# Miniprotein binders against b1l550: the designs that were tried, part 46

Target 1, 279 residues: b1l550
Amino acid sequence: MRLPEELLERARDIHSEAPSHRIKLDRVGSFGLKVPVEFKGFLLLAEADVWVSLPEGRRGVDLSRQVEAIYELSNPPKDPFSLCREAAISLLEKLNYADSSGVSIRFDAPLQDGESLKYYGVEISSIASDEIINKIRVEILGMTACPCTAELIRAYKSSEIAATHTQRSLGILEVSTKAEHPDPDKLASIIERAMSSPLRTYTKRPDEGGLVIRSLSNARLAEDVVREMIHLFLEEFGHLPEDTHILAAVRSMESVHMHDIYAERSFSLDEIRKEISSH
Short names: E, the ipSAE of ESMFold2; O, the ipSAE of OpenDDE; V2, 0.75 times the mean of E and O plus 0.25 times the DockQ between their complexes.

## First folded at step 6 (miniprotein)

Design ky1 (at its last look DockQ between E and O 0.98; V2 from the best seeds 0.00; counts 0 for: pae E 4.4 > 1.5)
Fold by ESMFold2, look of step 6:
Structure ky1 (fold): chain B 279 residues (1-279), chain A 83 residues (1-83)
Amino acid sequence: as target 1 above (279 residues)
Amino acid sequence: SMKRVRIEFTFDEENREEVLEFLKRLARELAEKYGLIVLVYVRDGEIRILVRGDPEAVDKFIEEVLKELEKRGVKYTVRVEEL
């Protein structure tokens, strides 16, 4: 049942009133929306959050206009990066009291894995104010092989074949920049290349053997993985603006411990270049 | 006492990137001068500017941007929409 439009003439506009407590709010929005996106030939159902700032003198936000802003742009489905940026700008245009807006879009990105598919996690955002800041976080699992145990076993057995424990490790790259969002496949590739070996959706026995041998030949500490991720990131994305911020991290689910190992480094491009050039 | 305007520019396609960089720099300078919040972006092949602030300051911003484009010899068409 739709209510008569003429009721709008009699009802208070609650949202435009002043609040009892004149306190600005940083993010007021609609979270957990489902939107279709087109990513590298795949049609995906993504999860999106949209928000705007709310000045101290305004009681509420026009929530339906927020939702309208992103859904108008999602048909037909488009590239999630364009959708994210365009929706953030549209929010500022539609909500005339806001000084900033933001959109986040989350999805599992499909990735070719031999004759099958695997995936990695992607979350992007665009925050618009007097500039547009684009963020992307990529998470992908890989395998790490411990070099400490490998060295101990080598010394004990004097074997040409290293033995050590292996485990799943979650690699994370998060980039905040004024440039366009980096390609998530390239970020995922950086993370996988920094690991001892990539993970596979499935393997036949010969492939499984090769994967294990690769990991043993590339034994790496979580710290090594983070440093390698940074090295590879700088090689691929060193051209981004100097004030671009990056977080590189690994959470390793160490198979011989009851707990995980975590390593991370955050930096700006300007900062890390100075650090490296000083050595 | 807040005015919000969207300015839409159509330029020669070959000069768009150079003009965009110029407008970003100019907008930042004028925003600081007049106490405005300004965003320069591209939509549908057009350069657009979203300007927010005191009504008189917004009007001055628009006037100065157009003046500087004329001085630079840039050919353009413009639409101004108050939001």
Scores: ipSAE 0.265, ipTM 0.721, lowest interface PAE 4.4, mean pLDDT 89
Fold by OpenDDE base, look of step 6:
Structure ky1 (fold): chain B 279 residues (1-279), chain A 83 residues (1-83)
Amino acid sequence: as target 1 above (279 residues)
Amino acid sequence: SMKRVRIEFTFDEENREEVLEFLKRLARELAEKYGLIVLVYVRDGEIRILVRGDPEAVDKFIEEVLKELEKRGVKYTVRVEEL
């Protein structure tokens, strides 16, 4: 049932009214929208959040206009980076009372694994105000092998390659920058290379054996993985602006414990360069 | 009351990057001077400035931006639209 349009002439514009309390809101928007994006030749259905700031003198945000803004830009489907930036700007253009806007787009990114596909989680964001800040978060699973148990077993039984427990670990890189979004495939690669070994969608017996041997040969603590991620990140992305902010983290689903091990470091490029130079 | 204005510039391709960097710096300086929220961005091959603030301050900002572009001898077309 659609109400008669004539009723709109009689209805108050509730959103434009003064609020009962004159308080600015930082983010008001629609969360959990589904939008199509084109990524690496795949057409994907992504989840999107869109928001703007609300001034103290306005009761509500025109939410329909926010939704229209992102869907207008989503047809035809485009890359999520452009969609994110363009939508953030479009929100400011369409909502003249907003001081800031933001868009976040989330999906599982396909990653080629031989003749099959694996994936990583990605969240692409842009925030617009007096500048555009681009944010990207990549999460990918890998495998770690424990060096402590390996050393204990080596001491007990002389072996060239000591057995140890292995587990699935989630690596996380989050980058916020005034530059363009970093390449998520490169970020995923950094995480995988920082772990004991990558995961595979499927393995044949020789490949599985090789994967485990590689892991055992590269036994790493969660702390080692985070440090390696930072090191590799600096090598690949050290050219980004100095005020670029990074979160590097690992959550290891330890196979011998009921709990996970977590390690992280948050830093700016300027900060970490000063730290390294002091050693 | 606050005013929002979009300034759209069309520049020759040869100087677009240089002009963009100039406008970013200028816009930042003027934004601080006049207490404005200013965003410089590129859309559809055009350089745009989104300005929000006090109406008189916005007008002064626009005047000063155009004046500085003229001083540089940059060839451009401009569209100004209140949003």
Scores: ipSAE 0.667, ipTM 0.881, lowest interface PAE 0.8, mean pLDDT 92
ESMFold2 (binder alone), look of step 6: mean pLDDT 86; pTM 0.863

Design ky10 (at its last look DockQ between E and O 0.94; V2 from the best seeds 0.00; counts 0 for: pae E 2.8 > 1.5)
Fold by OpenDDE base, look of step 6:
Structure ky10 (fold): chain B 279 residues (1-279), chain A 83 residues (1-83)
Amino acid sequence: as target 1 above (279 residues)
Amino acid sequence: SMKRVRIEFTFDEENREEVLEFLKRLARELAEKYGLIVLVYVEDGRIRIFVKGDPEAVDKFIEEVLKELEKRGVKYTVRVEEL
């Protein structure tokens, strides 16, 4: 049922009214929208969050206008980086009262694995205010082998390649920069290379054996993985602005424990460069 | 009443980064001075400034930005669009 349009002429604009409490809100918007995006030749249905700031003198945001803004830009489907950035700008332009806007887009990114596909999780964000800040978060699963258990087994039974427990580990890279969003495939690659071995969607027996042997030969603590991620990140993305902020983290789903091991480092590029140079 | 304006600059590639940094700093200073919301960004190789606020303040902002660019002797084309 659609109400008569004539009622709109009589209705108060509740959103434009003064609030009972004059307090600014940082983020008001619609979360969990579904928008189509084109990514690496795939048409994907992504989840999107859109928001703007709300000044102290305005009761509410125009939510319909926010939703319209992102859907206007999502048809036809485009890459999620452009969509995110353009939508953030559009929100800031269209919502007169807003001094900041933001968009986040989340989906599982396809990654070629031989003749099959694997994936990583990605969240792409842009925040518009006096400048545009671009954020990307990549999460991908890999495999780690424990060097501590390997050393114990080596001491017990002499072997060139010591047996050890292996587990699935989640690697995380989050980058916030005034530059363009870094390539998520490159970020995913950094994470995979920092682990003992990558995961595969399916393996033939020789491939599975090789994958495990690789892991055993490259046993790493969660701490080692984080440090390696940082090292590889600096090699690939050291050209980003000095004020670029990075979170590198690993959550290891330890196979011998009921709990996970977690390690992280948060840093800016300028900070980490100073740290490395001091050694 | 709120005025919204998009300014689009086309610069030669050789000085675009330097000009961008200059415009970002200038825009921030002027935004604070005049109580404006200002966004400086690059789109399709062009520098854009979005500015919104009091109409008189917006006009002053535009005038000052253009004046400062002229002082630097930077060659540019400009398009001003009221939204």
Scores: ipSAE 0.584, ipTM 0.862, lowest interface PAE 0.9, mean pLDDT 92
Fold by ESMFold2, look of step 6:
Structure ky10 (fold): chain B 279 residues (1-279), chain A 83 residues (1-83)
Amino acid sequence: as target 1 above (279 residues)
Amino acid sequence: SMKRVRIEFTFDEENREEVLEFLKRLARELAEKYGLIVLVYVEDGRIRIFVKGDPEAVDKFIEEVLKELEKRGVKYTVRVEEL
């Protein structure tokens, strides 16, 4: 049952009132929306958050208008980067009181793995104010092989045993830039190449053996995985604006321990270049 | 009431980056001066400025942006769309 429209004449417009505490809010919106996106030939159901800033003199946000903005743009489904950017601009244009807007879109990205598929996590956002800032976070699992244990085993009986413990490690790259979003597949590739070996959906025994041998030949500390991620990132994306901010991190689920190892570094491009050139 | 305008510039230049940075600085300064909200971005090789606020202030913003571009001697065409 729909209520009579004439009740709007009798009811207070709560949203347009001044709040009792005049405090600006940075993000007010609708979180966890389901939106269709087209990504590299796949139709995916992504999760989106939409928000705007709320000035100190306005009590509430017109939430229905926020939700309408992104759904209006999601039909027909389009690539998530265009949707993200266009929705952020649309929110700022449509909500008069806002001085900034933002959209985040999250999905599992399919990636070809032989005759099968694997996946990695992607979260993108666009924040519009006096300019657009684009952010992307990529998370992908790889394999790491411990070089400390490998060296100890090598030293045992004159290195006749080539072995170490291996484990899944989660690699993370997060980039915030004024340029367009970096290609998530390239970020995922950087993370995988920094690891001792990629993970596969499945392998037969000869391929599995090769994967393990590769990991032993490329044993790395979690700390050095992060350093390699940064090195490879600079090779691929050193052209981005100097104030681009990056976070590179690894969470290693160490197979011989009850706990994980974590390493991270955040930096801007101008900062890291000065650091490297000083050595 | 509030006025919302999208301004789109097409330039006959190869390097839009210098003009873009000029417009970003100008828009930011004028927005602060007139109490406006602005967004400067690029769409399909064109520079767009979105501006909103008091109608008189928006009109002054548009006039001054165009005036400063003409002072700079930049050749452009412009499309103004009220939203």
Scores: ipSAE 0.424, ipTM 0.811, lowest interface PAE 2.8, mean pLDDT 89
ESMFold2 (binder alone), look of step 6: mean pLDDT 85; pTM 0.849

Design ky11 (at its last look DockQ between E and O 0.18; V2 from the best seeds 0.00; counts 0 for: pae E 10.3 > 1.5, placed apart)
Fold by ESMFold2, look of step 6:
Structure ky11 (fold): chain B 279 residues (1-279), chain A 83 residues (1-83)
Amino acid sequence: as target 1 above (279 residues)
Amino acid sequence: SMKRVRIEFTFDEENREEVLEFLKRLARELAEKYGLIVLVYVEDGRIRIWVRGDPEAVDKFIEEVLKELEKRGVKYTVRVEEL
């Protein structure tokens, strides 16, 4: 049933009233929206959140205008980075009582893997106020091989061919910057290169053997995977603004344990350069 | 009534990061000076400035931004769109 439009003239606009308790809210919005995006030639269904700040003197947010802002921009589908930034600005334009707005978009990014595909997780956001801050988080699985067990086995057999436990590890890079979002494929590549080897969708036996030997030859502690991520990140993205903030982490699903290992470092580019230059 | 403008700049790519930082500082200073709300962002490799406020103040903002870019000697093209 659709109600008569003329009721708008008689009804109070509840959202524009002052609240009983004058408390500012940081994020009021719609979460879990499904929006189409075009990413590197793929049409994907992404999940989006949209929000604005709400001043102490306004009771509610015009939620339908928030949802309109992102859906108007998502048809036809376009790249998620433009959608994210444009929607954040559109929210601030449409909801002029807010002093900030935000949009996040989450999707599984396709990545070429030989004649097949694999996927990694991407979450991007743009926060608009008197400036725009862009954030991207990339999560991709790789393989790690334990160097401690490898050394013990080498010593026991005096073998040059190391054997050790291997496991899937989830690598994480998160970047918050005033510049454009970094390319997620480059972030994913940094994570994979920091690990003992990448994962493959499938391999034939000779290629699988080579992959395993490569991983054993590149055995790394979780701590050193994180350090390598940071090294590779600085090589690729050291040109970003000095106040760019990064989190580098790995969660290793250790094949011989009932629990995971986790290692993490967060830093700004300014901070890490000073730290490295002091050695 | 309020005026809303989007200013889009195309610069030589090798200078973009330096110009972006300059424009962010300039925009912040001018926004305070003229009582404007200003956002500086990058989209499709172009620097964009969104500005809102009193029409006279917005016009002065645009004028001063272009003036300061000319003083800096940076090659650029510009498009201004009223929203």
Scores: ipSAE 0.005, ipTM 0.388, lowest interface PAE 10.3, mean pLDDT 87
Fold by OpenDDE base, look of step 6:
Structure ky11 (fold): chain B 279 residues (1-279), chain A 83 residues (1-83)
Amino acid sequence: as target 1 above (279 residues)
Amino acid sequence: SMKRVRIEFTFDEENREEVLEFLKRLARELAEKYGLIVLVYVEDGRIRIWVRGDPEAVDKFIEEVLKELEKRGVKYTVRVEEL
């Protein structure tokens, strides 16, 4: 049931009223919206969060306008990078009392794996104020083989390729930059290359065997994976602004333990370059 | 009909802050003059202007912004994209 519009004209705008406490809020918005996006030829339903800042003198945000802003830009569906940036700017346009805005879009990105598909998780964000900051988070599963167990087995039985336990590991790269969003496929590739081996959706028996052998031949600690991710990132994305911030992490779902092994490094490009050059 | 345009300027680094402040002021004045909604921001080290409104007013806005930059003798590259 919709209230008659005539009654609404008499209602005061409670959002524009002064709050009981004059305190600025950093983020007020709608979370868990579903928006269509076009990504690599796929039409995907993504989850979106939209928000703006709220000045101390305003009680509430016009949430309906926020929702309208992103959906107006989502039809027809477009790439999530443009949608994110444009929506962030549009929020500031529509909500002129806000000094900052933000948009986050999340979905599973398809990756071709032979005749099948695998995927990685991606979150694309843009924060708008006097400057635009673009953020991207990529999460992809790979496989790691433990070098410690391999060494123990090698010591026990001389083998060219020592047996060891293997497990799924989640690699994470998060990049925040004033530049354009880094290519998520490249980020996913960095993560996969940093692990012992990639995962496959579909394998023939010989291919499965080869995948395991590759992993065993490239045994890595979680710490090794993170360091390799950083190294590969610098090779591919070293051209980004020096104030670009990176989080590199791995969560290894250890097969011999009930718990996970986690390793991370947070850094700016300037900071890590200085660190590496000092050695 | 509403027209949306993004203007992107690339300036030499030495004067970016001064130029940004100038463009913010100019854009605000022109927005008021022509009844436009305008935002000035920085992305990827470039100054961007988002302008929305009446198509003719938007075109006049762009023309005046470029004219004023030329008067200042600032070297820049510009890209205009209709959104």
Scores: ipSAE 0.022, ipTM 0.411, lowest interface PAE 4.5, mean pLDDT 89
ESMFold2 (binder alone), look of step 6: mean pLDDT 85; pTM 0.849

Design ky12 (at its last look DockQ between E and O 0.87; V2 from the best seeds 0.00; counts 0 for: pae E 5.1 > 1.5)
Fold by OpenDDE base, look of step 6:
Parts: structure tokens; sequence; C-alpha cells
Structure ky12 (fold): chain B 279 residues (1-279), chain A 83 residues (1-83)
């Protein structure tokens, strides 16, 4: 049932009214929208969040206009980086009372694995105010092998390649920058290279054996993985602005424990460069 | 009444980064001075400024930005669009 449009002429604009309490809100918007995006030749259905700030003198945000803004830009489907950035800007253009806006887009990114596909999780964000800050978060699973157990087994049984427990580990890189969004495939690659071995969608016996041997030969603590991620990140993305902020983290689903091991480092490029130079 | 204006600058590539830095700093200062909401960003290789606020303040902002660019001797083309 659609109400008669004539009723709109008689209705108060509730959103434009003064609130009962004059308090600014940082984020008001629609969360969990579904929008199509084009990514690496795939058409994907992504989840999107859109928001703006609300001044103290306005009761509510025009939410319908926010939703319209992102869907207007989503047809035809485009890359999620452009969509995110353009939508953030469009929100400020359309909602003149807002001093800031933001858009986040989340999906599983396809990654080629031989003749099959694996994936990583990605969240692409843009926040617009006096400038645009671009944020990207990549999460990808890999495998780690424990060097401590390997050393114990080596001491017990002389072996060139010591057996050890292996587990699935989640690597995380989050980058916030005034530059363009970093390439998520490169970020995913950094995470995989920092682990003992990557995961595969499927393996044949020779490939599986090789994967495990590789992992055993590159046994790493969760702490080692984070440090390696940072090192590789600096090599690939050291050209980003110095005020670029990075979170590098690993969650290891330890196979011998009922709990996970977690390690992280948050830093700016300026900060970490100073730290490394001091050694 | 609120006025919304998009200013689009086209600069030679050699000076774009320096000019962008300058415009961001200037825009921030002027935004504070005039009580405006200002966004400086790059789109399709062009520098854009989205400025919103009191109509008279917006006009002053535009005038001052252009004046400061002229003082620096920067070669540019400009398009001003009211939204």
Amino acid sequence: as target 1 above (279 residues)
Amino acid sequence: SMKRVRIEFTFDEENREEVLKFLRELARELAEKYGLIVLVYVEDGRIRILVRGDPEAVDKFIEEVLKELEKRGVKYTVRVEEL
C-alpha cells in the first residue's frame, strides 16, 4: 500500500526539526545494503554501509537520499574503490548539513588458485570531511607451522625436517591513507608470503606433500608472521604518505590448544621508519 | 540559505602535488575563517573543492582561493559550478 502523495504536503518534515537534545552525531546511516560491484572481471554482490554526520540542530538524516546516492552510482556496476570514494563525495554533495561522510564496502575477493578459486575478505572504505581518507582491510587465511615443537622433535629425533603441528592462521592488514586504496591483491600476497605456506582450494597428493614440507621448512610463530608482514609491506608500500596508518595482525587457530594466539602491531609509516632506523 | 559550490582546477602535472598541498592548507584556513565546510580532493587528475555554507562566505572563499593562486603564479584553468 502506498500512501497518497497529497499527504506529504500536510506532514511535517521530522528530519529537519530541532532535536530534543542538541547533540551532534558522528555517524548516521544505512548499514547492510547490498550493492553490485565489478572486481577483477567478476560481478559481485557486496555489503555496503553508508553514513554522514548529523549536526546538533537537526533531528534526523535523510536516509532515503543516502541509499539513493549509492545505488545511483552502482548502476552500472563499477569497481568498489571508485564506488566507495564517489559515494562518499556524493553524500556530502547531497546532504548539505553533513560535515563528514563515509562508505564501507565488504565482500569476498576472488583469488586465482591454479584452475580453481580461493578468496580473501576485503573491506574498502572512504571517509570524506576536509579531505578523503581511504581505508582497506584485507583478511586471508594461511598455514603456520610451530618452530618450538619442531625444535623439541628435532632434539628428540634427528631429522633434517622436523615434524611439528600446523594450523590455519588468519592474517590481517588494514591500511588507512590519504592516497588511493592500496591494491588488495598485493596485500593478500604479503600476508600469504609472511606465513609458513598459503592455503589451497584443492590439492593433489604431490602438491599437498609439498605444501606441508614448505610449511615445515618455514616454521614461524604468530609474532614472526606479523613482523614479516610489516617487513614485506614496507618493501611494497613504503612509498605511501608518512601519515599512512597500518594495522598488521595474525590470529592463529592453534591446533594443540583450544584457544587462538593473536599478535598485532599498529603503526604509522613515519613511526616504523624511525623505529627501524634506531637499530 | 546554504550555497554549495564545486570548484574544479586543471593544473599542469608537474605542479599538481605541490598545488594540492597548498590548496588543502589554504582551504582549511579559509574554512575556519568563514565557517565553511570544505572538501579538497582529486578526481580524474583534477583538483576539486567542494565548499558549502553561507552564500556570502562561499563567495569570499572562492575569491580568496583564486587570489592566492594568482599570487603564486600558478597556471591553471578553473570551473566553478553551483550545486
Scores: ipSAE 0.359, ipTM 0.750, lowest interface PAE 1.4, mean pLDDT 91
Fold by ESMFold2, look of step 6:
Structure ky12 (fold): chain B 279 residues (1-279), chain A 83 residues (1-83)
Amino acid sequence: as target 1 above (279 residues)
Amino acid sequence: SMKRVRIEFTFDEENREEVLKFLRELARELAEKYGLIVLVYVEDGRIRILVRGDPEAVDKFIEEVLKELEKRGVKYTVRVEEL
C-alpha cells in the first residue's frame, strides 16, 4: 500500500524539528545492509553499516538517503575500498547537516591456498569529517605450537621425539590511518607468517606431515606471535604516516586448556619506533 | 540556508604533494575564519575540496583559495560544482 503523496504537505517534518533535549549524536545510521562488492576478481556479499553525526539542533536523520548513498554506488559492484570511501563522502553530500559520516564494510576475503581457496575476515571503514580516516581489521586463523611443552618433551626424549600441543589461533591486525587502506592480503600474510604454521583447506598425508614439522620448528608463545606480527608489519608498512595506529593481537584456542590465551599490543608508528630506538 | 560545493583541481603529478599540503593548511585556516565545514581529499590524482556553509562564506572561501593558488604560479585547472 502506498499512501497519498499529498500528505507530505500537511504532516509535520519530524526530522527537521529541534529535539526536546539538544544533544549531539555521534553515529546515527543504518546497520547490517547487504551489498555486493568486487574484490580481486571475486564477487562477494558484504555487510555494510552507514552513519552520520547528528547536530544538537536536529531531531532526526534522513535514513532513506543513507541507504541510497551506498546502494547507488554498489551497482554495478565495485571494489570495497572505493565503495567505502565514496559512500562516506556521498553521505556528507546528501546529509548536509552532518559534520561527519562513516561507512563500514565487512566480508570474507578469498585467499589462494594451493589449488584451492581459504578465507579470512575483513572489516574496513572510512570516516569522513575534516579529514578521512581509513581503518582495516583483518582476522585469520593459523596454527600455533607451544614451545614450553616442546622443551619439556625434548628434555625427556631429546634425540627421538619432537612434540608439543598445537591449536588454532586467531590473529588480528587492525590499522587506522589517513593513508589508503593497507592491502588486506598483505596483512593476512603477515599474520600467517607470524604463526607456527598456516592452516590449509586440505592436505595430503605428506603435506600434512610437513605442516606439522613446520609448526614444531616454529613453536611460539602467543606473546611472540604478536611481536613477530609487529616486526613484519613494520617491514611492510613502516612507510605509512607516523600517526597511523595499529592493534596486533592473537587469541589462541589452547588445545590443553578450557580457556583461551590472549595477547595484544596497540601502538602508533611514532610510538613503536621510539620504543625500538631506546634499546 | 547552506551552500554545498565541490572544487576539483587538476595539477601535474610532480606538484601534487606540495600543493596538497598547502591546500590543506589554507582550507583549515579559512574554514575556521568563515565557520565552514571543509574536507580536502585526493581522488584519481586530483585534489578535491568539499565545502559547506553560509553561501557568502563559501563564495569567499573559493575566492581566497583561487587567489592564493594564483600567487603560487602553479599550473592547474579547476572545476567548481554546486551540489
Scores: ipSAE 0.173, ipTM 0.647, lowest interface PAE 5.1, mean pLDDT 88
ESMFold2 (binder alone), look of step 6: mean pLDDT 85; pTM 0.848

Design ky14 (at its last look DockQ between E and O 0.65; V2 from the best seeds 0.00; counts 0 for: pae E 4.6 > 1.5)
Fold by ESMFold2, look of step 6:
Structure ky14 (fold): chain B 279 residues (1-279), chain A 83 residues (1-83)
Amino acid sequence: as target 1 above (279 residues)
Amino acid sequence: SMKRVRIEFTFDEENREEVLEFLKRLARELAEKYGLIILIYIEDGRIRILVRGDPEAVDKFIEEVLKELEKRGVKYTVRVEEL
């Protein structure tokens, strides 16, 4: 059923009124939208949030225009980075009372794993105010091997067995920059290379043995995984603007404990370079 | 009423980064002076400024930005689109 458009002449425009309480809102939007995206040859169903600021003198946001802004750009499906940035700009164009807008897009990114696939988590954002800030968070699981237990076992008399406990560890890289979003596959690769070994969707017995031996040969403290992630990030992305902000973290699900180990460092490129050069 | 304009600049200048930073500072100063809301972004190597506010203030903003670019001797092309 479609109501007559003549009703627009009689109805109050509730959204354009002043509110009883003149309070600015930072984010008013539509969250949990399903949007199709094309990522490196894959068609994925992503989840998106869109929002704008709302000034103290305006009662409501034109929510249908918000949703329209991203859906108009999502057909045909395009890469999520272009969609994210373009939608943030479109929101400010369509909703002229806002002084800022934001879009976030979340999806599970496929990654080749031999003849199979594995996945890692991606969330990107573009936040527009007087400039656009692009943010990306990548999370991927890897394997870590404890060097402390490995050393104890090595020191055991008559033992030539290299052994320690291994566990899944979640690596996290989050980047905020005025430049384009870093390639999430490269961020995921940095995280995996910093770990003792990657995880596999499945392995045949010889490959599984090799994976474990690799992890033992590359045993690392969670702290050193984070340091290695930072080192590798600087090699790959040191060219980004100096005010680019990074968070590097590992949450290790220690197989011999009831609890996790966590290590984290946040920094700007300018900050970390000064720190490293001072040593 | 409110006026909305998209200004797009293409610069021939080899030191485009210096011109970009100059334009950013200028645009922000003028936006504050005239109570305008702006977004400065780069698309396909072009600088775009979305400007919103009082019609007279928007017109003055555009005039002053172009005037300062001319004073600096910057080679540029500009397109102004009212939204």
Scores: ipSAE 0.227, ipTM 0.711, lowest interface PAE 4.6, mean pLDDT 89
Fold by OpenDDE base, look of step 6:
Structure ky14 (fold): chain B 279 residues (1-279), chain A 83 residues (1-83)
Amino acid sequence: as target 1 above (279 residues)
Amino acid sequence: SMKRVRIEFTFDEENREEVLEFLKRLARELAEKYGLIILIYIEDGRIRILVRGDPEAVDKFIEEVLKELEKRGVKYTVRVEEL
């Protein structure tokens, strides 16, 4: 049932009224929207969050306009990077009382694995104000082998390749920069290369054995993985602005414990370069 | 009455970075001079400026930006849209 339009003319605009408390809000918006995006030749249904700031003198945000802004730009479907940036700007254009806006788009990104597909999680964000800040978060699963257990087993039974426990580990890279969003496939590759071995969606028996042997031969602590991620990141993305901020993290789902092991480092490119140069 | 205008500049590749930096500085200085609120976005070698304020001040801002770019002999494409 649609209310008669004539009633709307008599209704107060509640959103434009002064609030009872004059307090600015940083983010007001719609979270968990579903929008189509085109990514690497795939048409994907992504989850999107859209928001703007709210000045102290305005009671509420026009949420319908926010939703319209992103869907107007989503048809036809486009790449999520452009969608994110364009939508963030469009929000500021449409909502003239806002001094900042943001868009976040999340989906599982397809990654080729032989004749099959694996995936990584990606969140692409843009925040617009006097400048645009682009953010990307990549999460991908890998495999780690424990070097501590391997050393214990080696001490007990002399073998060239010592047995050890293996587990799934989640690697995380989050990058915030004034430059363009870094390539998420490259970020995913860095994480996989920092692990003991990648995961595979589909393995034949010989391939499975080889994957495990590779992991055992490249046993790494969660701490080792994070350090390797940082090292590889600097090699690939060292050209980004000095004020670029990075979070590198690993959550290891330890197979011999009921709990996970977590390690992280947050840093700017300027900070980490100074740290490395001091050694 | 408040006027809102979107200005989009596209520059040729040879001096793009220098021109973008110049225009960013110029826009900020002029906005301060005329009491305007501006947002500046640089993407793919393009600069977009959102300008808001008094209609006469906004018009003067646009005129002066274009005049300064002409003085420098910069080749550009510009789109101006009132919002």
Scores: ipSAE 0.026, ipTM 0.490, lowest interface PAE 3.5, mean pLDDT 89
ESMFold2 (binder alone), look of step 6: mean pLDDT 84; pTM 0.841

